# Ledger of designs, part 34: miniprotein binders against q8wwc4

Target 1, 195 residues: q8wwc4
Amino acid sequence: STEEKPQQHQKTKMIVLGFSNPINWVRTRIKAFLIWAYFDKEFSITEFSEGAKQAFAHVSKLLSQCKFDLLEELVAKEVLHALKEKVTSLPDNHKNALAANIDEIVFTSTGDISIYYDEKGRKFVNILMCFWYLTSANIPSETLRGASVFQVKLGNQNVETKQLLSASYEFQREFTQGVKPDWTIARIEHSKLLE
Key: E = the ipSAE of ESMFold2; O = the ipSAE of OpenDDE; V2 = 0.75 times the mean of E and O plus 0.25 times the DockQ between their complexes.

## First folded at step 24 (miniprotein)

Design y3 (at its last look DockQ between E and O 0.75; V2 from the best seeds 0.00; counts 0 for: pae E 9.1 > 1.5, pTM E .783 < .8)
Fold by OpenDDE base, look of step 24:
Structure y3 (fold): chain B 195 residues (1-195), chain A 104 residues (1-104)
Amino acid sequence: as target 1 above (195 residues)
Amino acid sequence: SPEKEEWSWKAFEKYKQGELDKALEIFKELVKKYPDHLEALALMGLLYLEKGDPRKAIEVLETAISMAPEHVFIYKLLGEMLQRLGKHEEAEKYRQKAERLRNE
């Protein structure tokens, strides 16, 4: 009797979605409103979050493949340089674990929003996005101390043992007149992989 | 106006410092001077929610809606807030209104 444990995944998703600290939600909404009010009337935190999720999946896949040249327009130069050194030194299983498939992203949250002016009077908005995703990469449990191991059936696939990983990507945009309105990734952190 | 923005930022700085009540006071003064300042009203609504006064939050946002019934963002915000408060039926009404306004 193959016990259908599909229920745990829904519970974890529900728990993680349900436990968004109401305070953090309010704070995020306040800051998002400030962006809308004073920077960009087309800004939507929901749309941004979806775009960020797609960017995360794409960038993380390219990182796992060491395709750094393809990231030059997406990731800040300084960050990309540091990542190139760190990622190239990783074992293959750790490199593989950097990749997040969009379908394997269990949870996405807005961490923090920062609005600041630099010394030159340039306006910047930074949005920290946090992602939780499942990896099929075989990472030793010793390296992933505290990583929850889940048996997950994704779609019609066989039950696979997956590990839950987290990543944080900070997106930055400059709101200066005449500057191209593009978001760039200003920080990348993969817990337990890119320490 | 530059003044409205400056006051909003001042309130925000107080909020960032953990001085929620001072932030609310600044917005109250701003709204007193500029009763039609939708951004300030919306932010006040959110701050009241954080303060644990959902009744005032709803009241302020409803006031904002009454002044600018075409403003999609306020409907979305109120809908999301009401949903978090467990008021699903009321939330759905505002979501539907927001969707209608977006498609016009």
Scores: ipSAE 0.057, ipTM 0.552, lowest interface PAE 3.0, mean pLDDT 81
Fold by ESMFold2, look of step 24:
Structure y3 (fold): chain B 195 residues (1-195), chain A 104 residues (1-104)
Amino acid sequence: as target 1 above (195 residues)
Amino acid sequence: SPEKEEWSWKAFEKYKQGELDKALEIFKELVKKYPDHLEALALMGLLYLEKGDPRKAIEVLETAISMAPEHVFIYKLLGEMLQRLGKHEEAEKYRQKAERLRNE
């Protein structure tokens, strides 16, 4: 809905790389424990992470295919509108690089978890998830000369190279009593591809 | 219990404000009233770790184990904590204990 973003601009963004700050790990576990203890006894950060990985693979594939209509139930409206403009302007090889094969997601990390109330007293949880994945899509240097490109392709035509890319998706769910339990993606970042 | 939830939220509010000692005080009082409140003990352990006292964190979680030796999630939490602290041999023992309890 149009009111899903009241607190998003206030959040501190945590950048999660190949290894996490130990203090971040403790803070994440405290917040995950509070969700389990007071919002949903069936909540597990491990189970959530596996579901988020599936969602990332699914959503990133739909983005690469420009199937934005299929994303309307999964991604916040304003976020999807901005993504439509950015994705349609990408070269095909960059669009293909958006798609993450589930079997090639090599690292998943939990970033910041936010627990808050909005102006209407509704309870929200936001969970930032970071994904590192391998892609066969090649992001060539634009400065390559024709002779250099031709020479490299002849010498390396027998094997494909893989590139490591990263993305971060922020998931949001309303935990207000009586509300349908549903996760919506409130922020999408694909490093190097979507700024 | 509604009272357990109320006090835990009060402690969480202090934690959000960066007042770790006050949050710990609230959980200590909660545990005095509810000695087998495993959630409070688990959170106390995590708060001691954030405060930089891993020895006390381990002591609190081991207290939770002694009071509820069949609760798998405390063993998993202690194993995860020890793994992050670099105590891999101890972490593996607790993870294996959690696995044995889950299979029983």
Scores: ipSAE 0.006, ipTM 0.481, lowest interface PAE 9.1, mean pLDDT 74
ESMFold2 (binder alone), look of step 24: mean pLDDT 79; pTM 0.701

Design y4 (at its last fold request DockQ between E and O 0.51; V2 from the best seeds 0.00; counts 0 for: pTM O .798 < .8, other shape alone 3.089 > 2.5)
Fold by OpenDDE base, look of step 24:
Structure y4 (fold): chain B 195 residues (1-195), chain A 104 residues (1-104)
Amino acid sequence: as target 1 above (195 residues)
Amino acid sequence: SPEKEEWSWKAFEKYKQGDLDKALEIFKELVKKYPDHLEALVLMGLLYLEKGDPRKAIEVLETAISMAPEHVFIYKQLGEMLQELGKHEEAEKYRQKAERLRNE
């Protein structure tokens, strides 16, 4: 009678590190309210965050594929130029690790919101978004010093070893009369990959 | 009015500099002069929350709601704030109100 050892279902508590510092939360809400009040009455930080998450997944995938031409309308020209040089020089495993599937995004947080005027009197809003995502790309642990290796079972899939990565995308919009009301990505940072 | 906006920005600048108390002082003066200034009331509420005075925050935001019951944004902010404070039942009331207003 082979005693089946009870498979301890390690409930991978997705530690939703959701506890944003309450102060940062309030600060973000204040700035979001300022955007709503003075720039765009249709602005919602929640809706923006969801859109940003989708944009991040899309843009990061295109970056991983070196499809820079498809990013020309989404990413600032200067940023895209710099990224083209950096990304093309990356090893394939690092390129693959740039891609974040929307289902692999573990955490999204709003970083800093900046409202500023330039010398020409143009009004800009920048919103920094921070993403944490799981990658299945095999990156040597030496390169990812401090990356937590998680054994994650996503859905019905086999337990895969995934690494937690972070990325920061800064979205910019100009609030000048007659300017197209589009958000563009003004900064892209992938920790440990695009240094 | 240009004055309302100027004062609001002045308060915000003080806030950005880390002077929360001065920012609140400016908004208090602004609201005293313009009691119907909705934006100032909402900002004051949020600043009181940051200061660690949730009671005053709720009071001010409820005042804002009473003045502009049609503004869904205020209900959302109050609901989210109350949720963060662990007041789940109260938060739900405002979320429901926000949802009703959005569907009207």
Scores: ipSAE 0.391, ipTM 0.780, lowest interface PAE 1.3, mean pLDDT 84
Fold by ESMFold2, fold request of step 26:
Structure y4 (fold): chain B 195 residues (1-195), chain A 104 residues (1-104)
Amino acid sequence: as target 1 above (195 residues)
Amino acid sequence: SPEKEEWSWKAFEKYKQGDLDKALEIFKELVKKYPDHLEALVLMGLLYLEKGDPRKAIEVLETAISMAPEHVFIYKQLGEMLQELGKHEEAEKYRQKAERLRNE
């Protein structure tokens, strides 16, 4: 039987995701400049974003493999503890979908930057990073409502279906004098997979 | 130096509350007291840009360049601002100036 495919429902346009809001650009620049000017003259939002992308690819892969012991120095202890049960309970196809290959991260954006002192006078910066990536994992369409599906040619006469997923990682660093300058992941969200 | 930083964080607290006018007022007073505080001039320029006054934003950064023509970070900031405003030819001139200064 010949039926038309409902291809009108697929989202294949990537340019819309890359459109920047000029006001958000300015707000990010103000906060990044304050960090550079008053906290650390070695800080660069561009270098941070590049490193964050690498960290996302690495951490998401380790999460998909349930290698939580290897995450102890990268992810905040309380966050990792809460994630262990959620990730372990996922079906294998959902676990596989957590992993983002660096080459398949198609868009990265900087979200909110928070600069603050805690009650002990310690200086903190939190930077929210959002990532969009393609996955070949076999995820039922009903689980990924609103997700975009992309077709990728693989070999002669073959077409591979990929899905577009998003994740948000919040990075935190203490800038207090004398503290080791390490970034820790303080929040991990994988849209529709870890909700 | 501690006073310059303290006032900048006071302005930033007003900025976080959405009070761009008060934040800008504080930076203006800081620059009146310390005319060579280049970081405050850059932040004022960015605040003018967020308020929708790109001409004033550019003017403030050009003032900072006039005061410290060898400081790479001001040229970088102005170039990035001009690029965001769509003034790509002017942005490239400042980007190239910043690159020349960094290589020296």
Scores: ipSAE 0.656, ipTM 0.884, lowest interface PAE 0.9, mean pLDDT 82
ESMFold2, look of step 24: ipSAE 0.605; ipTM 0.862
ESMFold2 (binder alone), look of step 24: mean pLDDT 79; pTM 0.698
ESMFold2, look of step 25: ipSAE 0.649; ipTM 0.875
ESMFold2 (binder alone), look of step 25: mean pLDDT 80; pTM 0.714
OpenDDE base, look of step 25: ipSAE 0.356; ipTM 0.765
ESMFold2, fold request of step 26: ipSAE 0.629, 0.629; ipTM 0.867, 0.872
ESMFold2 (binder alone), fold request of step 26: mean pLDDT 80, 79, 78; pTM 0.714, 0.709, 0.671
OpenDDE base, fold request of step 26: ipSAE 0.274, 0.269, 0.330; ipTM 0.689, 0.692, 0.731

Design y5 (at its last look DockQ between E and O 0.47; V2 from the best seeds 0.00; counts 0 for: pae E 5.9 > 1.5, pTM E .793 < .8)
Fold by ESMFold2, look of step 24:
Structure y5 (fold): chain B 195 residues (1-195), chain A 104 residues (1-104)
Amino acid sequence: as target 1 above (195 residues)
Amino acid sequence: SPEKEEWSWKAFEKYEQGELDKALEIFKELVKKYPDHLEALALMGLLYKEKGDPRKAIEVLETAISMAPEYVFIYKLLGEMLQRLGKHEEAEKYRQKAERLRNE
């Protein structure tokens, strides 16, 4: 039998810090399965999550560039209206920090899934997605409490300092009969940048 | 089947209320009435995981794949559960099977 305690000469490990824990994994999977079973047999939480990651990278880039007209078909009207003022008022370095390059999204988690009916009996599903991404944008550290700073090795000799930021995007789809099957972004939060 | 769906939502309501054992009992009765109800088996597996009985969870999910070996979603779920439990060798078996079925 081997020793139960760690060896004194442990290998160096690299841990990406700042990840939020997902909510109850079982609850998320139960809700995802119910969507698959009773709403859409083509639904896959894995495929949804991959698509949501792509949407986050795309939407966050457009948002950082203030290209709000291109967001009208992707983001709920009321959300986009509120977002226009908030984003436009940001300093340029904060606007740049909104953009997430797809290759620098280091952690994606599924938050809560909501299955509900509104007052008119319309059926909705909301899926909250949380993203953690690295940025080289120059953000004052006092603005970003809880943010993590990482050194990123580029080749053997290059080191780049990056900050870890988080964002939460809530996706909504109406499953009512006769409604086209589109996901719309119903809430956008960029921690410490848009609050 | 409307009955299968209705029972599944009733079991989910009990789960949301924190009544895990009652939710499991509803699914057990549903599987007795419909032994090939894959959705109920998958949901029972998830509920056993929540209850802290990972061996029963795996057993139920393996029963589901024995009955419907072509359904990729069950292999993906079992692989994710085994990975989360630290059983990486077993998880890789099911991950590879899911990938093979996806490419067919």
Scores: ipSAE 0.122, ipTM 0.626, lowest interface PAE 5.9, mean pLDDT 78
Fold by OpenDDE base, look of step 24:
Structure y5 (fold): chain B 195 residues (1-195), chain A 104 residues (1-104)
Amino acid sequence: as target 1 above (195 residues)
Amino acid sequence: SPEKEEWSWKAFEKYEQGELDKALEIFKELVKKYPDHLEALALMGLLYKEKGDPRKAIEVLETAISMAPEYVFIYKLLGEMLQRLGKHEEAEKYRQKAERLRNE
């Protein structure tokens, strides 16, 4: 009678190493409150963060596929132009590594929130979002100096060697009277890939 | 009013510079002039939370709730501050209220 050792379900402790500096958290909360107070009473940083996560997954996938025409309404024209040049020149493995699957996003954090007026008196809010995601793309470790190779068992799947990548997306919205309030992506940075 | 916004921004600039007490002073003056300024009261609550003064945070946030009972965010902050003071039963009442308002 072979005693079946209870398979210890190793709860994959997603060590959310999100050491959001407590100071940055409070600053973000205050700035989010300022947006709510003075710009948009329907603004929720939680809802925004979820929407930003979805936008990041979508936009990064389109970037990896070089579908720049589909990004014209989502990404600022100047940024999209620069990205087209950079992404087109990337090796295929690096292009593939740009794509973040929503299920592979390990951590999402709100970075800096900025509120500024331009010379024309237009009011803008920028929210920097930082994403950490897993890629199955085979990127040489030399290029990814300091990328922690995590052996992540995602569910019942075989131990795939996934690399942790980070990306920063800055979302911008104009709060000028008579302007349709749409969020656009004003900055895209993929560390180690788009450098 | 443009004045309310300007003063709020000035307080925020002081906060960004790490001058929390100066930010609070500006908001205190603003609330003194405009006692119904909900935004200033809520921000003061956040700043007192950061300063580690839950009692003052509660005082300001209770005033804010009295003027705007629909704001879920204020109830959440009150609950957090009350919990820091060991007032768990009172904190739970505010959490329940916040949850009810989110589901409406």
Scores: ipSAE 0.022, ipTM 0.481, lowest interface PAE 4.2, mean pLDDT 80
ESMFold2 (binder alone), look of step 24: mean pLDDT 80; pTM 0.739

Design y6 (at its last look DockQ between E and O 0.63; V2 from the best seeds 0.00; counts 0 for: pae E 1.6 > 1.5, pTM E .778 < .8)
Fold by OpenDDE base, look of step 24:
Structure y6 (fold): chain B 195 residues (1-195), chain A 104 residues (1-104)
Amino acid sequence: as target 1 above (195 residues)
Amino acid sequence: SPEKEEWSWKAFEKYEQGELDKALEIFKELVKKYPDHLEALVLMGLLYLEKGDPRKAIEVLETAISMAPEHVFIYKMLGEMLQELGKHEEAEKYRQKAERLRNE
């Protein structure tokens, strides 16, 4: 009589630490309202966040593939130049870890919103977005000090060991009459990968 | 008016400097002078929330809504705020209102 050991279903409580600091929520809402009120009546922080998430997934994938030419319209020239140097020098496993699939993004938060005028009177809005995503890339634990290793079963797939990574993308838009109303990525940071 | 915008930005600067009470004072004066200033009312509401006075925040935002019932954004904002405060039933009322306005 082979005693079937009860498979402890470790309910990986995805503690969505969605503790939006109420203060940060208010700050974000104030700045978002200012954008709506004075810059763009069609602006929605929720819609922006969803678009930013898609942009992050797309851009990070292209970075992982070293497809820098395809990023010229999406990423600021200076940033792209710096990234080309950094990313090309990365080991393949680190390059692969840059890629975030949209389904692997577990959390998205709005960081700081900045509204500023330059010396020429041009108006800019910067929105920092922070992303947490799971990677299947095999990165040595020594390199990822403090990265939480999660055994995640995504859907019907086998339990895979995934590491939680974070990235920060800053989106910039100029609100000057006659300037194309496009958001560009003005800063990219991948913690532990692009240091 | 240029004056309304200038005062709003001045209040915002005080807010960014961590001077919440001064920012509120500026908006209070602005709303006193221009009681129909929607942007100032909304910002005041949010600042009261940050100050830890959700009752006043709701009161001010409801005033803003009453002045501009066509602005879906305000309903959505108030709904989200109420949700964050754990007032789920009240939040749902505003979400429903926002949805109705979007479909009109």
Scores: ipSAE 0.459, ipTM 0.811, lowest interface PAE 1.1, mean pLDDT 85
Fold by ESMFold2, look of step 24:
Structure y6 (fold): chain B 195 residues (1-195), chain A 104 residues (1-104)
Amino acid sequence: as target 1 above (195 residues)
Amino acid sequence: SPEKEEWSWKAFEKYEQGELDKALEIFKELVKKYPDHLEALVLMGLLYLEKGDPRKAIEVLETAISMAPEHVFIYKMLGEMLQELGKHEEAEKYRQKAERLRNE
């Protein structure tokens, strides 16, 4: 009851950023359960989502620093190759805006999950993850026309102006029996920055 | 076990084609033959929820819990569904149960 003050504050933040799709939630749970039941009993969509959030923070930071060699084991070759050119051509303030600090990721959602077999009978799963994060990077208003501006409480009285950005990372793994359980990032989009 | 999995994937194929009622019919037949088939019960519950019948979904998932009382995923789904129905006390009980199982 009275101790709920912190809970109310957290709920208010979620309401402000509420982009969830209830129909997509159910479809996600059906597919996550099928993966667990028939592909891998160690799979958990909750644990995957938390790991994906960590991966997003890590990869986006490396991208902002142009450390592409450190991404070779995490990102599909063709994606990384295209990404090198796009990121290198960005102004420094736009590069800085790519980086999502883990504590500044205010909303994470699961998009489409694809379960499919290729012509050789290999089992694959693709999971699209969407992230919304705050940045203090100096992005001109013209570049991010219509972007939301938030007042962020720092400590008990401090206020800072930040912009809300979004990104979508698609993860892929082969679940064929006997194959090492590695997730590879097969698509990266940073809305308004890299699309 | 192999037959149960084969039928589940056949039902999922109908589901992916947009034939939700046909997918439910396959799961109902499977549960009739194997009344303790946990996977079929859970998937039926989720299909009822997508169909817009959350009360039936909860009923089926509670049956699944009686057969696998350690299954964290089912408790989490029930908690979320009950929250949407405004049954907050029951939702909290399932949420707390899921958390206890997660820590074991």
Scores: ipSAE 0.460, ipTM 0.786, lowest interface PAE 1.6, mean pLDDT 79
ESMFold2 (binder alone), look of step 24: mean pLDDT 80; pTM 0.719

Design y7 (at its last look DockQ between E and O 0.87; V2 from the best seeds 0.00; counts 0 for: pae E 7.1 > 1.5)
Fold by OpenDDE base, look of step 25:
Formats: structure tokens, C-alpha cells, sequence
Structure y7 (fold): chain B 195 residues (1-195), chain A 104 residues (1-104)
């Protein structure tokens, strides 16, 4: 009777050490406060971050599917044009790896917040959001230098080998009277996939 | 006032340039001229936090509260700062105060 050694379920506590570096917290808070104080009293960085996460999941999925027409209202025209060329030329596994399921997003961070005036006196706010997500796409490890391979059990599913990917989406809004209060994606970067 | 906004933006520009102390000086002058400028006080508090002087940050925000005890955003900000400092119990008191004021 061969005693099957209990497979030590290494609870890979993905300590998403969201090292909210206190300095980063303060910097973000300053910028968020400025937006709230001088641009939009309804602005919440927390709510924005949640919305950005949803937008990222949606947009990345559409990109993976080459549904560029559905992105015209969400992504800046110049960015979308460049993405269309880049994404269309990607191998299928790389295209699939662009898609982030909301449940596979393991970390969201606010990057740089920029507030600027253009030459015409228009006010803009740009918020860079960084996302870390798991992909089941089979990407050669050589292409993903430095991507950590995680064995992740998502819920009741079998342990799947997933790769951790990162993406950066810059959201832009114009704060000019009479302009629609819409956030658009002004920059998209998928590390190692869209170079 | 246009002046308050202009000075705030000048301070912010200095901050963006990495000149934290200059930003603080501008806000100090602004608050000296306009003691009830709560946004400037709030920003000063945050800048002191970044400078590594949480004591002064709290002091500035407490001053702001004393001037305008009805303003929710000061309590919220102070609560957030206290939370970052690991002062969870004190943070909770300010969060509760902020919530009460919002429902008033």
C-alpha cells in the first residue's frame, strides 16, 4: 500500500505586495486632490481606477479579437491606427495574450498623473494605469524574458500554468467647458507583446 | 480667487519639477495671505507627508479642521494620512466623522 505523499499544496500566497510606497501614495493623492479641487469635484481616484480596470479588460479583449472598429470611441485615433498594424501582425498566441480577463487581473496601480495646458489653453489630465494580469496563452519563455510563471488555481479550476504579463494604459480627459467628459485611451503598451 | 489658483499652480509646477521645498514655500505664503484656503492647507499637508514630516502634516490638517469643521474632505484626507501612518484607530475616527458629515 504505497502511501501517496500528500502533495503539499504550496499556497503560493501571491503576496501582491502592492507596496503602496507611501511616497507613491502621497504623489498620487496630491494629483488626485488637484483634479478634484480644480477640475472635477466628482473625481475619485478609487472609482477611476476601478473604471480603468474594466476599460482595460474590455479594450484588451477587443484588441485580441482585432475588433478595431469597436475601439474607435474608446481609443485615440492615432493610437488605434498604430495598434491595428501591430496587432494584426502578431501571432495568434500573442494576440490571445493581449486579452485580460477582469478576474485574471492581479494588480492595478496608478502610475503618473499629468495635468497640463496646451497652447490653446485647453486643460488635460492624463492618468497612466498599470495592470498586471495572468494569461493562459502559450507564449515561449524566451519571448517573455522575466515573466514569472505562476501556477495559479483560480477558484475551483484545475491548477493552470499562467504567465504574468503587464500592460500600461494612459487615460486622457479634456477639462474644457462644453467638451464631453469622456476618458479616452491615449496610449497602450503591452510589455513584450507590443514592442 | 484667480490669485489663489495661480499660486497653487505655481506651487504645483515647482512640485512637478522636484522642488518640494519651493512648493511648500509658495503654499506657506499663500496660506499666510489666505488663512482659510483649505485646498492649500490640504496640499501643504500632503507635501509635508512627502517630505517625511507627518507631524507637521497632521498639524496643518488639524488647523484646517479648526477653520472649517464642516468640510468633509479634510477629515477624509486626515483619515487617509493616519491610515498610511499605521494609526488605524485614529483614522477610523476621522472616517466616521467624514461619513457623518456627508449624511448631514
Amino acid sequence: as target 1 above (195 residues)
Amino acid sequence: SPEKEEWSWKAFEKYQQGELDKALEIFKELVKKYPDHLEALALMGLLYMEKGDPRKAIEVLETAISMAPEHVFIYKLLGEMLQQLGKHEEAEKYRQKAERLRNE
Scores: ipSAE 0.425, ipTM 0.806, lowest interface PAE 1.2, mean pLDDT 86
Fold by ESMFold2, look of step 24:
Structure y7 (fold): chain B 195 residues (1-195), chain A 104 residues (1-104)
Amino acid sequence: as target 1 above (195 residues)
Amino acid sequence: SPEKEEWSWKAFEKYQQGELDKALEIFKELVKKYPDHLEALALMGLLYMEKGDPRKAIEVLETAISMAPEHVFIYKLLGEMLQQLGKHEEAEKYRQKAERLRNE
């Protein structure tokens, strides 16, 4: 291992922890509790987060493969329309970097939770989920400034270089009485890859 | 009841505006009118945590436990809260209690 490898990994971990502070946990927990208490007693932020992680892995893979038809039921139409142009214009190595393998998602955090009513009295909840994942995609380090590069030893002679990337997916569900309990992805951000 | 929900959302509105003390006062009045409103007690505990008074937060949740010791969500919340405070052994106690109640 090199001096840069341990120091790069440690600095990156500390930066991530610094943005996931205890006050953010409390604010998130208050809103999650309100959803459970007053909207849906079957709601669990823990179960939602695990499902969101699975959805992120699935959707990000389909995006990397440009399989937009398969995303129509998962991603809001307006978001999917905007993504098609951006994703197809990416170089192949950047497209490959979009895909997150479920086993390589190293950190998941719940960001902002929005609870609101629209002008028609419909009840909405938006949950922002942030994911950090490792990729073996061959992308230029200068394109992803601040990204960590890791060397992973596979057996005694194999070394694989991986980069740490982040993405944010915002999930939306209408909790109005009588509405089917479906979550859709209302916003997708892949840092430095899709802006 | 509709009144409990209405008051809780009024308190949440004050919370969203950054008025923690006003939100707490609304929940205190709601609990005074409805002493068994465990959800309000839980929210009060969380508001005390955000206000930086974890001792009061734990006290409020322990009061809720004394009133209704069979309710899983209070033990689960207290365990999570203690975990955030670094009290991992005490958090595990409440986590195990919540798990036992879920399986009943």
Scores: ipSAE 0.656, ipTM 0.899, lowest interface PAE 0.9, mean pLDDT 82
ESMFold2 (binder alone), look of step 24: mean pLDDT 80; pTM 0.733
OpenDDE base, look of step 24: ipSAE 0.422; ipTM 0.805
ESMFold2, look of step 25: ipSAE 0.057; ipTM 0.555
ESMFold2 (binder alone), look of step 25: mean pLDDT 81; pTM 0.736

